# Ledger of designs, part 34: VHH binders against DegV domain-containing protein DR_1986

Target 1, 281 residues: DegV domain-containing protein DR_1986, of Deinococcus radiodurans (q9rsy3)
Amino acid sequence: MSIAIVTDSTSDLTPEHLAALGVTGVPLYVLFEGQLYQDGVQLSARQLVEGVRAGKAIPSTSQPSPAEFAQAYAQALEHADEVLSLHISGQLSGTVGSARLAAQEFGGRVTVVDTHTVTLGLGLQVLRAAELVRAGQSVPQIVQTLERVYPQADLRFTVDTLDFLRLNGRIGGASALLGGLLNIKPLLVVRGGRVDAGGRVRGQKKALADLAEHVRRYVSQHGGARVAFLATVGGEEDRAAVRAQLSDLHFQDMGDHEIGAVVTVHAGPGAVGVALEPLSA
Short names: E, the ipSAE of ESMFold2; O, the ipSAE of OpenDDE; V2, 0.75 times the mean of E and O plus 0.25 times the DockQ between their complexes.

## First folded at step 14 (VHH; framework vhh_7sr4_2)

Design G5 (from J1 with Y53W; at its last look DockQ between E and O 0.92; V2 from the best seeds 0.76)
Fold by ESMFold2, look of step 14:
Structure G5 (fold): chain B 281 residues (1-281), chain A 123 residues (1-123)
Amino acid sequence: as target 1 above (281 residues)
Amino acid sequence: EVKLVESGGGLVQPGGSLRLSCAASGFTFSRYMMGWYRQTPGKQRDLVADITWEGDTKYGDSVKGRFTISRDNTKNTVYLQMNSLKPEDTAVYYCARGSTYYDILTGYDFDHWGQGTQVTVSS
């Protein structure tokens, strides 16, 4: 039975990458200056950051509608027998709820997954799901594999300020990092589908070193890793610096990725991170 | 209208066997995960067994090796063969349909339930 994969724009896989995989991406929205813009279609992350730095209104985000998911599913089912739909954590967004409502219209042919993660945490799950489809696994087998991988997956990052997470209501357990000394840089993780505290360090250079050392420890502990490097607009040099600290380490390189506009609303410019999975499932 | 009708419950002595059946209608049975749950008075429903539309099975620890779930997609029926029954197996047994939603942390959820059938094992 043929399987089509659907995800959302918070996977932060580019439309070109998704197309090469045969995966459909459904865009979320940025609300900015009273207007809704489709993530990566009508507003780029760079345009968003430029607007925010120019002192325009504070942006927010919203999920796709059930109707938009239903259209994506109907189109996918023109060329596949089933849909596997993988989405940003339901603890971070109503996106999976919209997908679940839409799936009810398709007689059991659409399986909707709350992945409990975001950005390349979700993107790595999408990539693995695509690999498993090519390997001939069924939808139940794929979701069981993703469930087995999830406890070993990691998404770790630092932000320039917690303000974006706080003002947009996604700070989660990272609120424990508020009130630190000057120049304290938060280390953040996604745990249980929410943003959580991963530690504190003094200064940006120590934050980048912590990210690199985290990858090194992970590879040692798991005997390998699939590693993606992430940044919002303004974090590109820092992303390169993290990668440069790992030049002596062997891992499966899943590439450098720009975090898209929707996630940037919550993380802010200048964020940098890594997404990790075990090498094999 | 989704309809799940259990049958096959009853009174049995310890060590005995029963076979439960669940007749399903109102949906495309072959596309859905199915399961059996049980509930004793004052307790939450516990998973007994489930089976995917691809035939993969999972069992609760207390029944593994004694119970077998199966399905017949031509009859739209899911079965639970219960062997080596014990007094602690006494419960109302419910047939359930899995939803199209998977939580990577907690697994499948179940969105439709039958009325249940009583299984009583002499104490």
Scores: ipSAE 0.726, ipTM 0.882, lowest interface PAE 0.7, mean pLDDT 91
Fold by OpenDDE, look of step 14:
Structure G5 (fold): chain B 281 residues (1-281), chain A 123 residues (1-123)
Amino acid sequence: as target 1 above (281 residues)
Amino acid sequence: EVKLVESGGGLVQPGGSLRLSCAASGFTFSRYMMGWYRQTPGKQRDLVADITWEGDTKYGDSVKGRFTISRDNTKNTVYLQMNSLKPEDTAVYYCARGSTYYDILTGYDFDHWGQGTQVTVSS
């Protein structure tokens, strides 16, 4: 059976990468200045950040409609027997709910997956799924593999401020980091489908060093890793700094990635992080 | 309308065997995961076994090696072969249809249930 993969824009995979993978991305929405924009299509992360820096109100986000997913599934099923739809954590977005509702119309041909992660955490799962599809794996086999990999995966990042996460209600366990001392930088982790506190350090330099050290520990523990480097607008230099600290380390480099508009709404400008997976499931 | 009808339950002695059947209708059987649950009065339903539409199986720890789930798509039926039955296996067994939703932490969910069949293991 042929399998088509569908994901959402919070995977932060570029259109080019999605196309190369044969994966369909369904965009989430940003409500900005009273208008809805499709993530990455009608509003870029940079445009968002520029607006915010110009004094515009921090926007909100919303999920695609069931109808939009239904359309994506219908199109996919024109050339595939089954659809595997991988999406952002249900604890962070109603996206998986919309997808589930849409999937009901297709008589069991669509499998919707809550990946309990976001951005390149999700992106790496999508990538692995695509690889497994190409390897001839079935949907059940693929999701089992993803399930096995998930506990080994890691998504960590630091932000300039927790205000964005707090404002949009996605702060989760990271709320424990509120009210900190001057020049305290939060170390955040996506765990169990939500944003949690991984620690805190004084100063950006130490935060970046901590990210790098985390990668080193991970690679050591797992005997290797897939490593994706992440940044929102304004975090590019910091991303480079993290990478530079790892120049002597051997890992599978999954590249530098820009976090999209939707995730930027929650993470804010200047965020930097890493997404990690084992080399083999 | 989705319908699941269990059969094959009954009274058996410890060490005995039973074969449960679940006849499904109202949906494309071959596209859905199927499962068996069991429940005792006052307790929650527990997963006994499930089988994907591709034939992949999963079992509860307490029944591994003793129970076998299988399916016949030509008959729209899922089976549970229960061997080496124990008194603690006594329960109402329910057939269930798996949803097409997968949670990476908890796995497949189930969205339809049969009426259940009583299995009693007693000397």
Scores: ipSAE 0.805, ipTM 0.923, lowest interface PAE 0.4, mean pLDDT 94
ESMFold2 (binder alone), look of step 14: mean pLDDT 82; pTM 0.828
ESMFold2, look of step 15: ipSAE 0.699; ipTM 0.878
ESMFold2 (binder alone), look of step 15: mean pLDDT 81; pTM 0.816
OpenDDE, look of step 15: ipSAE 0.706; ipTM 0.909

Design G6 (from J1 with D109E; at its last look DockQ between E and O 0.93; V2 from the best seeds 0.80)
Fold by ESMFold2, look of step 14:
Structure G6 (fold): chain B 281 residues (1-281), chain A 123 residues (1-123)
Amino acid sequence: as target 1 above (281 residues)
Amino acid sequence: EVKLVESGGGLVQPGGSLRLSCAASGFTFSRYMMGWYRQTPGKQRDLVADITYEGDTKYGDSVKGRFTISRDNTKNTVYLQMNSLKPEDTAVYYCARGSTYYDILTGYEFDHWGQGTQVTVSS
């Protein structure tokens, strides 16, 4: 165990999945009705959505503390020589800053990566990093591979409303989609570590078709893909519909994933998307 | 705390050779990437070479095949062997330490710098 991997809860890989990989996940927090809840530990995405619909307060989120990262790193270094720490974009959260501060205590044994993505965009990087550790790559080699893959990675999604992104200050370039006609569905991407506009279509059916067609084009252009399907609470039927449109297509299936509570604060219920990477590293 | 001290600069004829050394202290040298940068007046610092703590190297296009970066983890020292020197290699050369932070768009960040050593190749 020469390299341990640490990530944060916005990877939206379940604690069970992370444990099976030997990866440590550090929870972010949801602030709701004056209380802090650890993402996926003290508050599930379902509990968050139920609470928001019942209450009058607008939730927000916060990053883990440097002390929480330092604890995670100290524990990981009991069994490994180095830590590779992969995190949600610094353009979206202070999480990578907290990790960076904590890493200073460990004499160069902890490398912190700003992945410039979120949810299964981050989750796919974590999964690839775990594969590369098992293949015997060093930390410098792993980060070089992730850097090579990143320009070809996609995270594409649609939301029921831009309101959650707008109110929580993570709307980014997607603000260009405000003020559209009724029933115009935004297509969103993560570009350069922030949310950006990916287009507009009329109606949910066409938004789901756009997601499926994007996957199909990607597979054609790259000769394959690793594909993860994701949704917030309320988007599960739509996620299944996107997958169903691709039943004839061969790709490396990275599974269906529920977007966790922290990301749901920003994306809102009923969101659906895909995360893509090339097969080759 | 972190200290990087360059030496080995000087005057040299075109086609000549020079070896730069950077003595490092105040940190666990064997765990950090190291690099050499150079700067001429009025211009930005440019990468000359870097080397990971695993020994993998990268070079700027203008120095490939002429310069060699190496490190000795027992002496906490990084070296730059400069061969076939040209007048355009004239610059202040800086030793730099890589940070523990990696930006997936731009790579390793360098967080500590030496005071520099002048290399002058006569015209």
Scores: ipSAE 0.691, ipTM 0.860, lowest interface PAE 0.8, mean pLDDT 91
Fold by OpenDDE, look of step 14:
Structure G6 (fold): chain B 281 residues (1-281), chain A 123 residues (1-123)
Amino acid sequence: as target 1 above (281 residues)
Amino acid sequence: EVKLVESGGGLVQPGGSLRLSCAASGFTFSRYMMGWYRQTPGKQRDLVADITYEGDTKYGDSVKGRFTISRDNTKNTVYLQMNSLKPEDTAVYYCARGSTYYDILTGYEFDHWGQGTQVTVSS
């Protein structure tokens, strides 16, 4: 049986990468300046950040409609026997709900998965799923593999401010980091499908060092790792700095990635992070 | 309309065996995961076993090695072979259809249920 993979734009995989993987991405939306934009299609993260820096109001985000997912599934099923649809945490977006509703129309041929992660956390799951599809695994086998990998996966990042997360109601457990001393940088983790506090340090330099150290510990603990380096607009230099600190470490380099507009709405400019997975499940 | 009808329950002595059947209709049986749950009065319904449409199985810890879930897609039927039954296995057993939703933390959900069949293990 042939499997088509569908995901959403919060995977932050580029159109080129999605195409190479044979994966269909369904864009979420950004409501910006009274207009609705498809994530990464009609509004880039850079455009968003430029607007915000220019004094425009911080936008909100919304999920694709069930109809949009239904369309994606219908198209996929023209060439595939079944669909595996992987999506951002249901605790962060209603996306999986929309997908789930749409899937009901296809008589069991569509499996919708709440991955309980976001950005390249989701992206890495999509990548692994694609690899497993190519290896001839079934949908149930694939989701079982992902389930085994998930507890071992890690998504960590730091932000310049918690204002974006707070404003958009995605701060989750990271609310514990609100307030405090001057020059405190939050260390955040996506855990259990929501944003939590991983700690806090004084100064950006230490925050970046902490990210790098985390990668080192992870690689040591797991005997290797897939490592993706993440940044929102404004965080590129910091991302490079984290990478530079790991030049002597051996891992599977999953590349540098730009966090898209939707996730940027919540993380803000200047965010930097890492997505980690074990080499094997 | 999705319909699940259980059969095969009854009274059996400890150490005995029963085979439950669940006849399914109203959907493409071969595309869905199926499962068996059991419930005692005043307690929550617990997963006994499930089987994917590919034939992969999962069992509750208390029934591993004693129960076997299987399916016949040609008959739209899922089975639960229960061997070495214990008084603790006494419950109403429910057949369930798995949803097409998978939660990475909790697994597959079930969204349709049969009426249940009583299994009583007693000397």
Scores: ipSAE 0.812, ipTM 0.931, lowest interface PAE 0.4, mean pLDDT 94
ESMFold2 (binder alone), look of step 14: mean pLDDT 81; pTM 0.814

Design G7 (from J1 with M33H; at its last look DockQ between E and O 0.95; V2 from the best seeds 0.75)
Fold by OpenDDE, look of step 14:
Parts: C-alpha cells; sequence; structure tokens
Structure G7 (fold): chain B 281 residues (1-281), chain A 123 residues (1-123)
C-alpha cells in the first residue's frame, strides 16, 4: 500500500524540504492585527517579529479547519492508498482535533498522529516517517517506530523572555521559572507534549553553553544523534554559537532551521534550541 | 451504523478453551484495527489483545502465550482464541474497533464497542 504523509506548518520544515520528502504541509493560522494569515504562506516569522518589535500586539494562533484537512486528505488519496497525518502536540494546539474530525470521512484510510512535540521535534518525526515509508513500512509499523523513538527524542530551547509563552497560555511547566532573578535565562524542554522547565541559568552565554553541553551528553549517551539547530528570528547568532561549540563533536547534522511564525508567536524572538533524535530506532 | 456483535462466551472449567468471535458491520473492516477488552464488575476495562489491520498483534501481560487474536477480513470477523483458561479470566469480554487516531504516548485508542459476552471460568 502506498502512503502519503501529511503534516502541519509547525513542523517548520521548509516548503522545499516538504516537497523533497513528498509530504503535504497544512498551514496553521496567525491572527495578527485582526486578520488571519496562513503560517509561512501569508505571514513569515520575520514579518511577525518586525510587527511585534514595532509595537503591534502579540498575535494568537489557530488550527486549520477540518475542511482544510479533509481537502488535503482527499488530494493525497487520489494517488495514495492511505494517509499518515502527523501533527503538533494536542496540548499545544487543536490541530490534531481538526485532523481527527476530518479523518472520519475517509473510512479508516487516514491515520492521525499526535506526536506530542513541535517545530523540528515534529519535523524530525516527519522525516523519519518519510524514510520508513520509502523503506516499505506500513502505517502501523511506522507509528510504532515513532512511538519507540519519542522517549529518546529531545527538544530543548531557551528564550529571551517567558512573556510570549505566558501570554498565549503555552508556558506549561515552565511557569515555575517565572519570577526569576535578573539576567536569568530559562532552559525549556518539550516533554510529554507540553513545555516544561529544564532549568535556568544566569546569562545567555551560559544558556547557550548548556544547550551545547546537552547535545554532547545526548550524543555520548546514545552513541550518536540527529541534531537540528533551531532559532526564531533574532536568534541566528546564538544558534551559530551553539553550533560552534560543537565543532569537535561528531553527529548527524540535520541543519539550521528557522522556527516559523506560529511557533514564534509562542516562543518569541531570539529563541534558540536543538532537536535531537537517536540515529536508529 | 457501526455494529459489533460478540459470541462464543460461556462457562468453562479451568484449563479449558473458548473461542470468541466478533462480527463487524457498518464499516470497512479491513481498514480498522480491532481489539478485545474484558471487564469485571466494579473494575476498569482492560485490554486483552489487539490486532492491526496489517495483522500485527499485541497482548496483555496476563494472557500472553494463552490467548491468540486473529481476524478474517473476508468475514468481517475478529477472533479471540483463549486457551488454558483460569478463574482470573472470568469477565465480560468486549470487542472493539480501533480508532484511526494514534497517540505517541498511549498508542491506538478504540471508538466502538460490542455489547460484550460473558466468559466464566469455574470448576
Amino acid sequence: as target 1 above (281 residues)
Amino acid sequence: EVKLVESGGGLVQPGGSLRLSCAASGFTFSRYHMGWYRQTPGKQRDLVADITYEGDTKYGDSVKGRFTISRDNTKNTVYLQMNSLKPEDTAVYYCARGSTYYDILTGYDFDHWGQGTQVTVSS
């Protein structure tokens, strides 16, 4: 059976990468200045950040409609026997709910997956799924593999401020980091489908060093890793700094990635992080 | 309308065997995972076994090696062969249709259930 993969824009995979993978991305929405924009299509992360820096109100986000997913599934099923739809954590977005509702129309041909992660955490799952599809694996086999990999995966990042996460209600366990001392930087982790506190350090330099050290520990523990480097607009230099600290370390480099508009709404400008997976499931 | 009808339950002595059947209708059977659950009064319903539409199986720890789940897509039926039955296996057994939703943390869920069939293991 042929499998088509569908994901959402919070995977932060570029259109080019999605196309190369043969994966369909369904964009989430940003409500900005009273208008809805498709993530990455009608509004870029940079445009968002520029607006915010110009004093515009921090926007909100919303999921695609069931109809939009239904359309994506219908199109996919024109050339595939079944669809595997991988999406952002249901604790972070209603996207999975929309997808599930849409999937009901297709008589079991669509499998919707809550990946319990976001951005390149999701992106790496999509990538692995695509690889497994190419290897001839079935949907049940693929999701079982993803399930096995998930506990070994890691998504960590630091932000300039927790205000964005707090404002949009995605702060989760990271709320424990509120009220910190001056120059305290939060170390955040996406765990169990939500944002949690991974710790805190004084100063950005130490935060970046902590990210790098985490990668080193991970690689050591797992005997290797897939490593993706992440940044929102404004975090590019910091991302480079993290990478530079790892120049002597051997890992599978999954590249530098820009976090998209939707995730930026929640993470804010200047965020930097890493997404990690084992080399083999 | 999705319909699941269990049969094959009954009274059996310890060490005996039963074969449960679940006849499904109202959906494309071959595209859905199926499962068997069991429940005793006042207790939570527990997974006994499930089978994917590809034929992959999973069993509860207490029934591994004794129970076998299988399916016949030509008959729209899922089976549970229960061997070496124990008094602890006494319960109402429910057939269930698997959801096409997969949670990375919890796996497949089930969204439709049969009426159940009583299995009693007693000397």
Scores: ipSAE 0.826, ipTM 0.925, lowest interface PAE 0.4, mean pLDDT 95
Fold by ESMFold2, look of step 14:
Structure G7 (fold): chain B 281 residues (1-281), chain A 123 residues (1-123)
Amino acid sequence: as target 1 above (281 residues)
Amino acid sequence: EVKLVESGGGLVQPGGSLRLSCAASGFTFSRYHMGWYRQTPGKQRDLVADITYEGDTKYGDSVKGRFTISRDNTKNTVYLQMNSLKPEDTAVYYCARGSTYYDILTGYDFDHWGQGTQVTVSS
């Protein structure tokens, strides 16, 4: 059976990258100044950050509708026997719920996966799923592989402020990092599908060093890694600084990535992170 | 309307065998994962076995090597062959349909259940 992959815009893979993979991306929405904008289509992360920094309205986000997923699934099933649909954690967004409702209309041909991650944590799973489809694996085999990889996967980052996560209700266990000495930088992870505390350090320089050291420990512990570097708008120099600290380390380089508008609403500008997977599944 | 109807339960001596059947209707059976769960009074339902629509099987630790799940997509039926039965296998056994939802942390989600069939293993 032929398999089409569907994901959502929080994977933060560009439309060009998704098209090259033959993967469909369903956009989420940013609500800003009373209008809904499709993520990566009608509002860029840069436009969003400029508006927020200018003191304009506080943005929010919403998931795609079940109807939008049904449209994507119907289109995919014109060319494939099954759909594998991979999504942002259900603990962070209602997106997987919308996909699940839509899938009920397709007689078991659509399998919806709650990946319990976001941004390039999700993006790396999408890339691996595409590799496994090309290798001829079935949907049950693919999801079993993703299940085995997930406990070894990691998404680690720092933000300029916890305010965006708190204001939008996605702070999770990272609330334990609130309150402390001036210039304390939070270190965050996605654990069990939600944002959680990864520690704290004094100053941005030490936060970036911690991200780089985390990659080094990961590569040593797992005998290799697939590594993606990510930033929201304003974090690009810091992302480059993390990468520069790893110039002597060998890993499968999954590239530099911009975090899109929807995720930026929750993480804020100036965020920097790494997404990690084991080299072999 | 999805319907799952179990049969084949009953009273059996230790070391004996039973074969449970679950007749399914109201959906495209060949596209869904199926499972058997069991429950003793006052406890949560435990996985006994499940089977993907491609025929891959998984078993609970306490039944491996003794129980076999299978399916017949032409009859819309899933089976549980239960051999070498022990008193601790006494429970109500439920047939379940897997949903089209997969949680990477917890596995298959099951969205429809039969009414159950009693299996009793006595001394």
Scores: ipSAE 0.533, ipTM 0.827, lowest interface PAE 1.9, mean pLDDT 90
ESMFold2 (binder alone), look of step 14: mean pLDDT 81; pTM 0.818

## First folded at step 15 (VHH; framework vhh_7sr4_2)

Design P1 (from G5 with D109E; at its last look DockQ between E and O 0.01; V2 from the best seeds 0.00; counts 0 for: pae O 5.6 > 2, placed apart)
Fold by ESMFold2, look of step 15:
Structure P1 (fold): chain B 281 residues (1-281), chain A 123 residues (1-123)
Amino acid sequence: as target 1 above (281 residues)
Amino acid sequence: EVKLVESGGGLVQPGGSLRLSCAASGFTFSRYMMGWYRQTPGKQRDLVADITWEGDTKYGDSVKGRFTISRDNTKNTVYLQMNSLKPEDTAVYYCARGSTYYDILTGYEFDHWGQGTQVTVSS
């Protein structure tokens, strides 16, 4: 049976990349200065950061509606027998709930997955799912594979400030990093589908070195890795610096990625991170 | 409305066999995962076996090699063949339908259950 993949814009795979994979991306929304913008369609992360800095307005985000998912599913089912729908953690967003409601209307042809991750943590799962569809695996086989991979997956990053996460109620266990000495940089992970504390270091240089060293340790411990490098607007040079520290390391390079507008509302500009998975499932 | 009706339970001596059936209606049976759970008084329902719409099966450790789940999409029926029954298999057995939701940490969610059928294995 043919399988269409649907995901949401928090995967932070570009519309062009998703189109090349034949994957549908359903955009979340940014509310900014009284207007709603579709993530990655009507508003880029760069446009968001420029607008916030110019106007000092506080943006927020919202999930797609069940109707928007139902439309995406109906369109996908015009050319596929079933849909595999992969989404940002239900602990971070109501997006998977909207998708789940929509799926009820399709007679068992739509499987909705709470991936318990976000950004390129989700993006890597989407890429692996697309690979497995091309290899002829069924939906039950694909989700079983993603379940086996997930405990070995890692999403690790640093932010300039915890304020964006705190203001938007997504700080999670990272609240343990509040309060401390000057110039302490938080290291964050996604654990149990939520943002959590991954440590703290003094200074940005040490934070970038820690990210790079984490990748080296991961490759050593797992015998390889699929590695994606990510940043919000303002973190691009730091992302390049992390990559440069790994220039002699062998891994499957999943590329450099810009974190999109919705995730940027919560992480803030100047964030940098890595997403990791084992080479094989 | 989704309806699941179990049958085939009863009293059996240790070492005996039973075959449970679950008649399903109100949904497109061939598109859904199905499962069997059991519950001993005072305990939560435990997975006995499940089967996907593609035919992949999974079993609880205590029943592997003794129980077989199967499905007949032409009869909208899922079966549980139980062989070499032991006193600890005594429980109410429930047929369940999987939802369209998958949690990457805990697997398929089951959203509809039958009323259950009693299986008693006594010395």
Scores: ipSAE 0.733, ipTM 0.884, lowest interface PAE 0.7, mean pLDDT 91
Fold by OpenDDE, look of step 15:
Structure P1 (fold): chain B 281 residues (1-281), chain A 123 residues (1-123)
Amino acid sequence: as target 1 above (281 residues)
Amino acid sequence: EVKLVESGGGLVQPGGSLRLSCAASGFTFSRYMMGWYRQTPGKQRDLVADITWEGDTKYGDSVKGRFTISRDNTKNTVYLQMNSLKPEDTAVYYCARGSTYYDILTGYEFDHWGQGTQVTVSS
């Protein structure tokens, strides 16, 4: 029984990587100046940031339509027996709901999974799912593995400002970190499918150090880890700085990743983070 | 009850110095960020300096290099050393305790305030 994997653009996996994995990505949308753009297809994160820096209003985002998912599923089922569809947290986007509606048309051949995370948190689950598919596991087995893994996974990041999260209503528990403190940086975490406060520190240097320390603790706690390093446009140097602090640590390096346009709409430019998973489920 | 009591204000000539003190009680002092604000009549209260629970300090642009905030956790006291005072530094100075909770609407940075102490810089 063959399985096709479908995900959404908030996985922040590159088209090349998705292609290599045989995974189909359905793009979310950015509403920018009254026009809808497909995430990563019609609008890049860089273009978004440039627009915002030029004084354009911060855009909003929207999920794919059920019809778009249905199309993706139909195409996938032309060559696969089943579809596993992994998506951004339902607490952050209606994408899962849209996918579920579409899935109803396919008589149980499509399984939709709320991954309860975003960006490379989702991306790492997609990668794991792909590996499991290649290993010959069934959809139920894969889902079970993902359900076991995601509570152990961790996504942490810092942003230059909470304004983007606030503006788009994604701030969740991180609202406790709002304020005008001088050079205070929020430490954010995705928990339970929401963005929560993980703490706050004075200055970027300490924020980056905290991210690095978190990775160290995670690796120690789990006896290893898959580690992906994340940044929005403007956060590349900070991402490198976090990585540099971990040069002496052994982990499975999942690489550097750019956060896409949709997630950038919420995180803002200059965001840096890490996505962590255990080595084994 | 959280209590903040400022002292050390007064009249000083331009170029002079003052040291403000804020005695805190009613909470675990060492766990909180502390700050100094100042306000002139009819204007908004502005942050002068803050100091984290770890001792990290930051200052408003107008006072950088002239003012120093410090804390003594053994005395539950935060200080503001003000040097090279200027007439524009004239204001009521308030001690404040930092909050871990911020209201989105109000934008609270600090959740408790002292009564304030008048600082007047004049020839």
Scores: ipSAE 0.018, ipTM 0.339, lowest interface PAE 5.6, mean pLDDT 90
ESMFold2 (binder alone), look of step 15: mean pLDDT 81; pTM 0.810

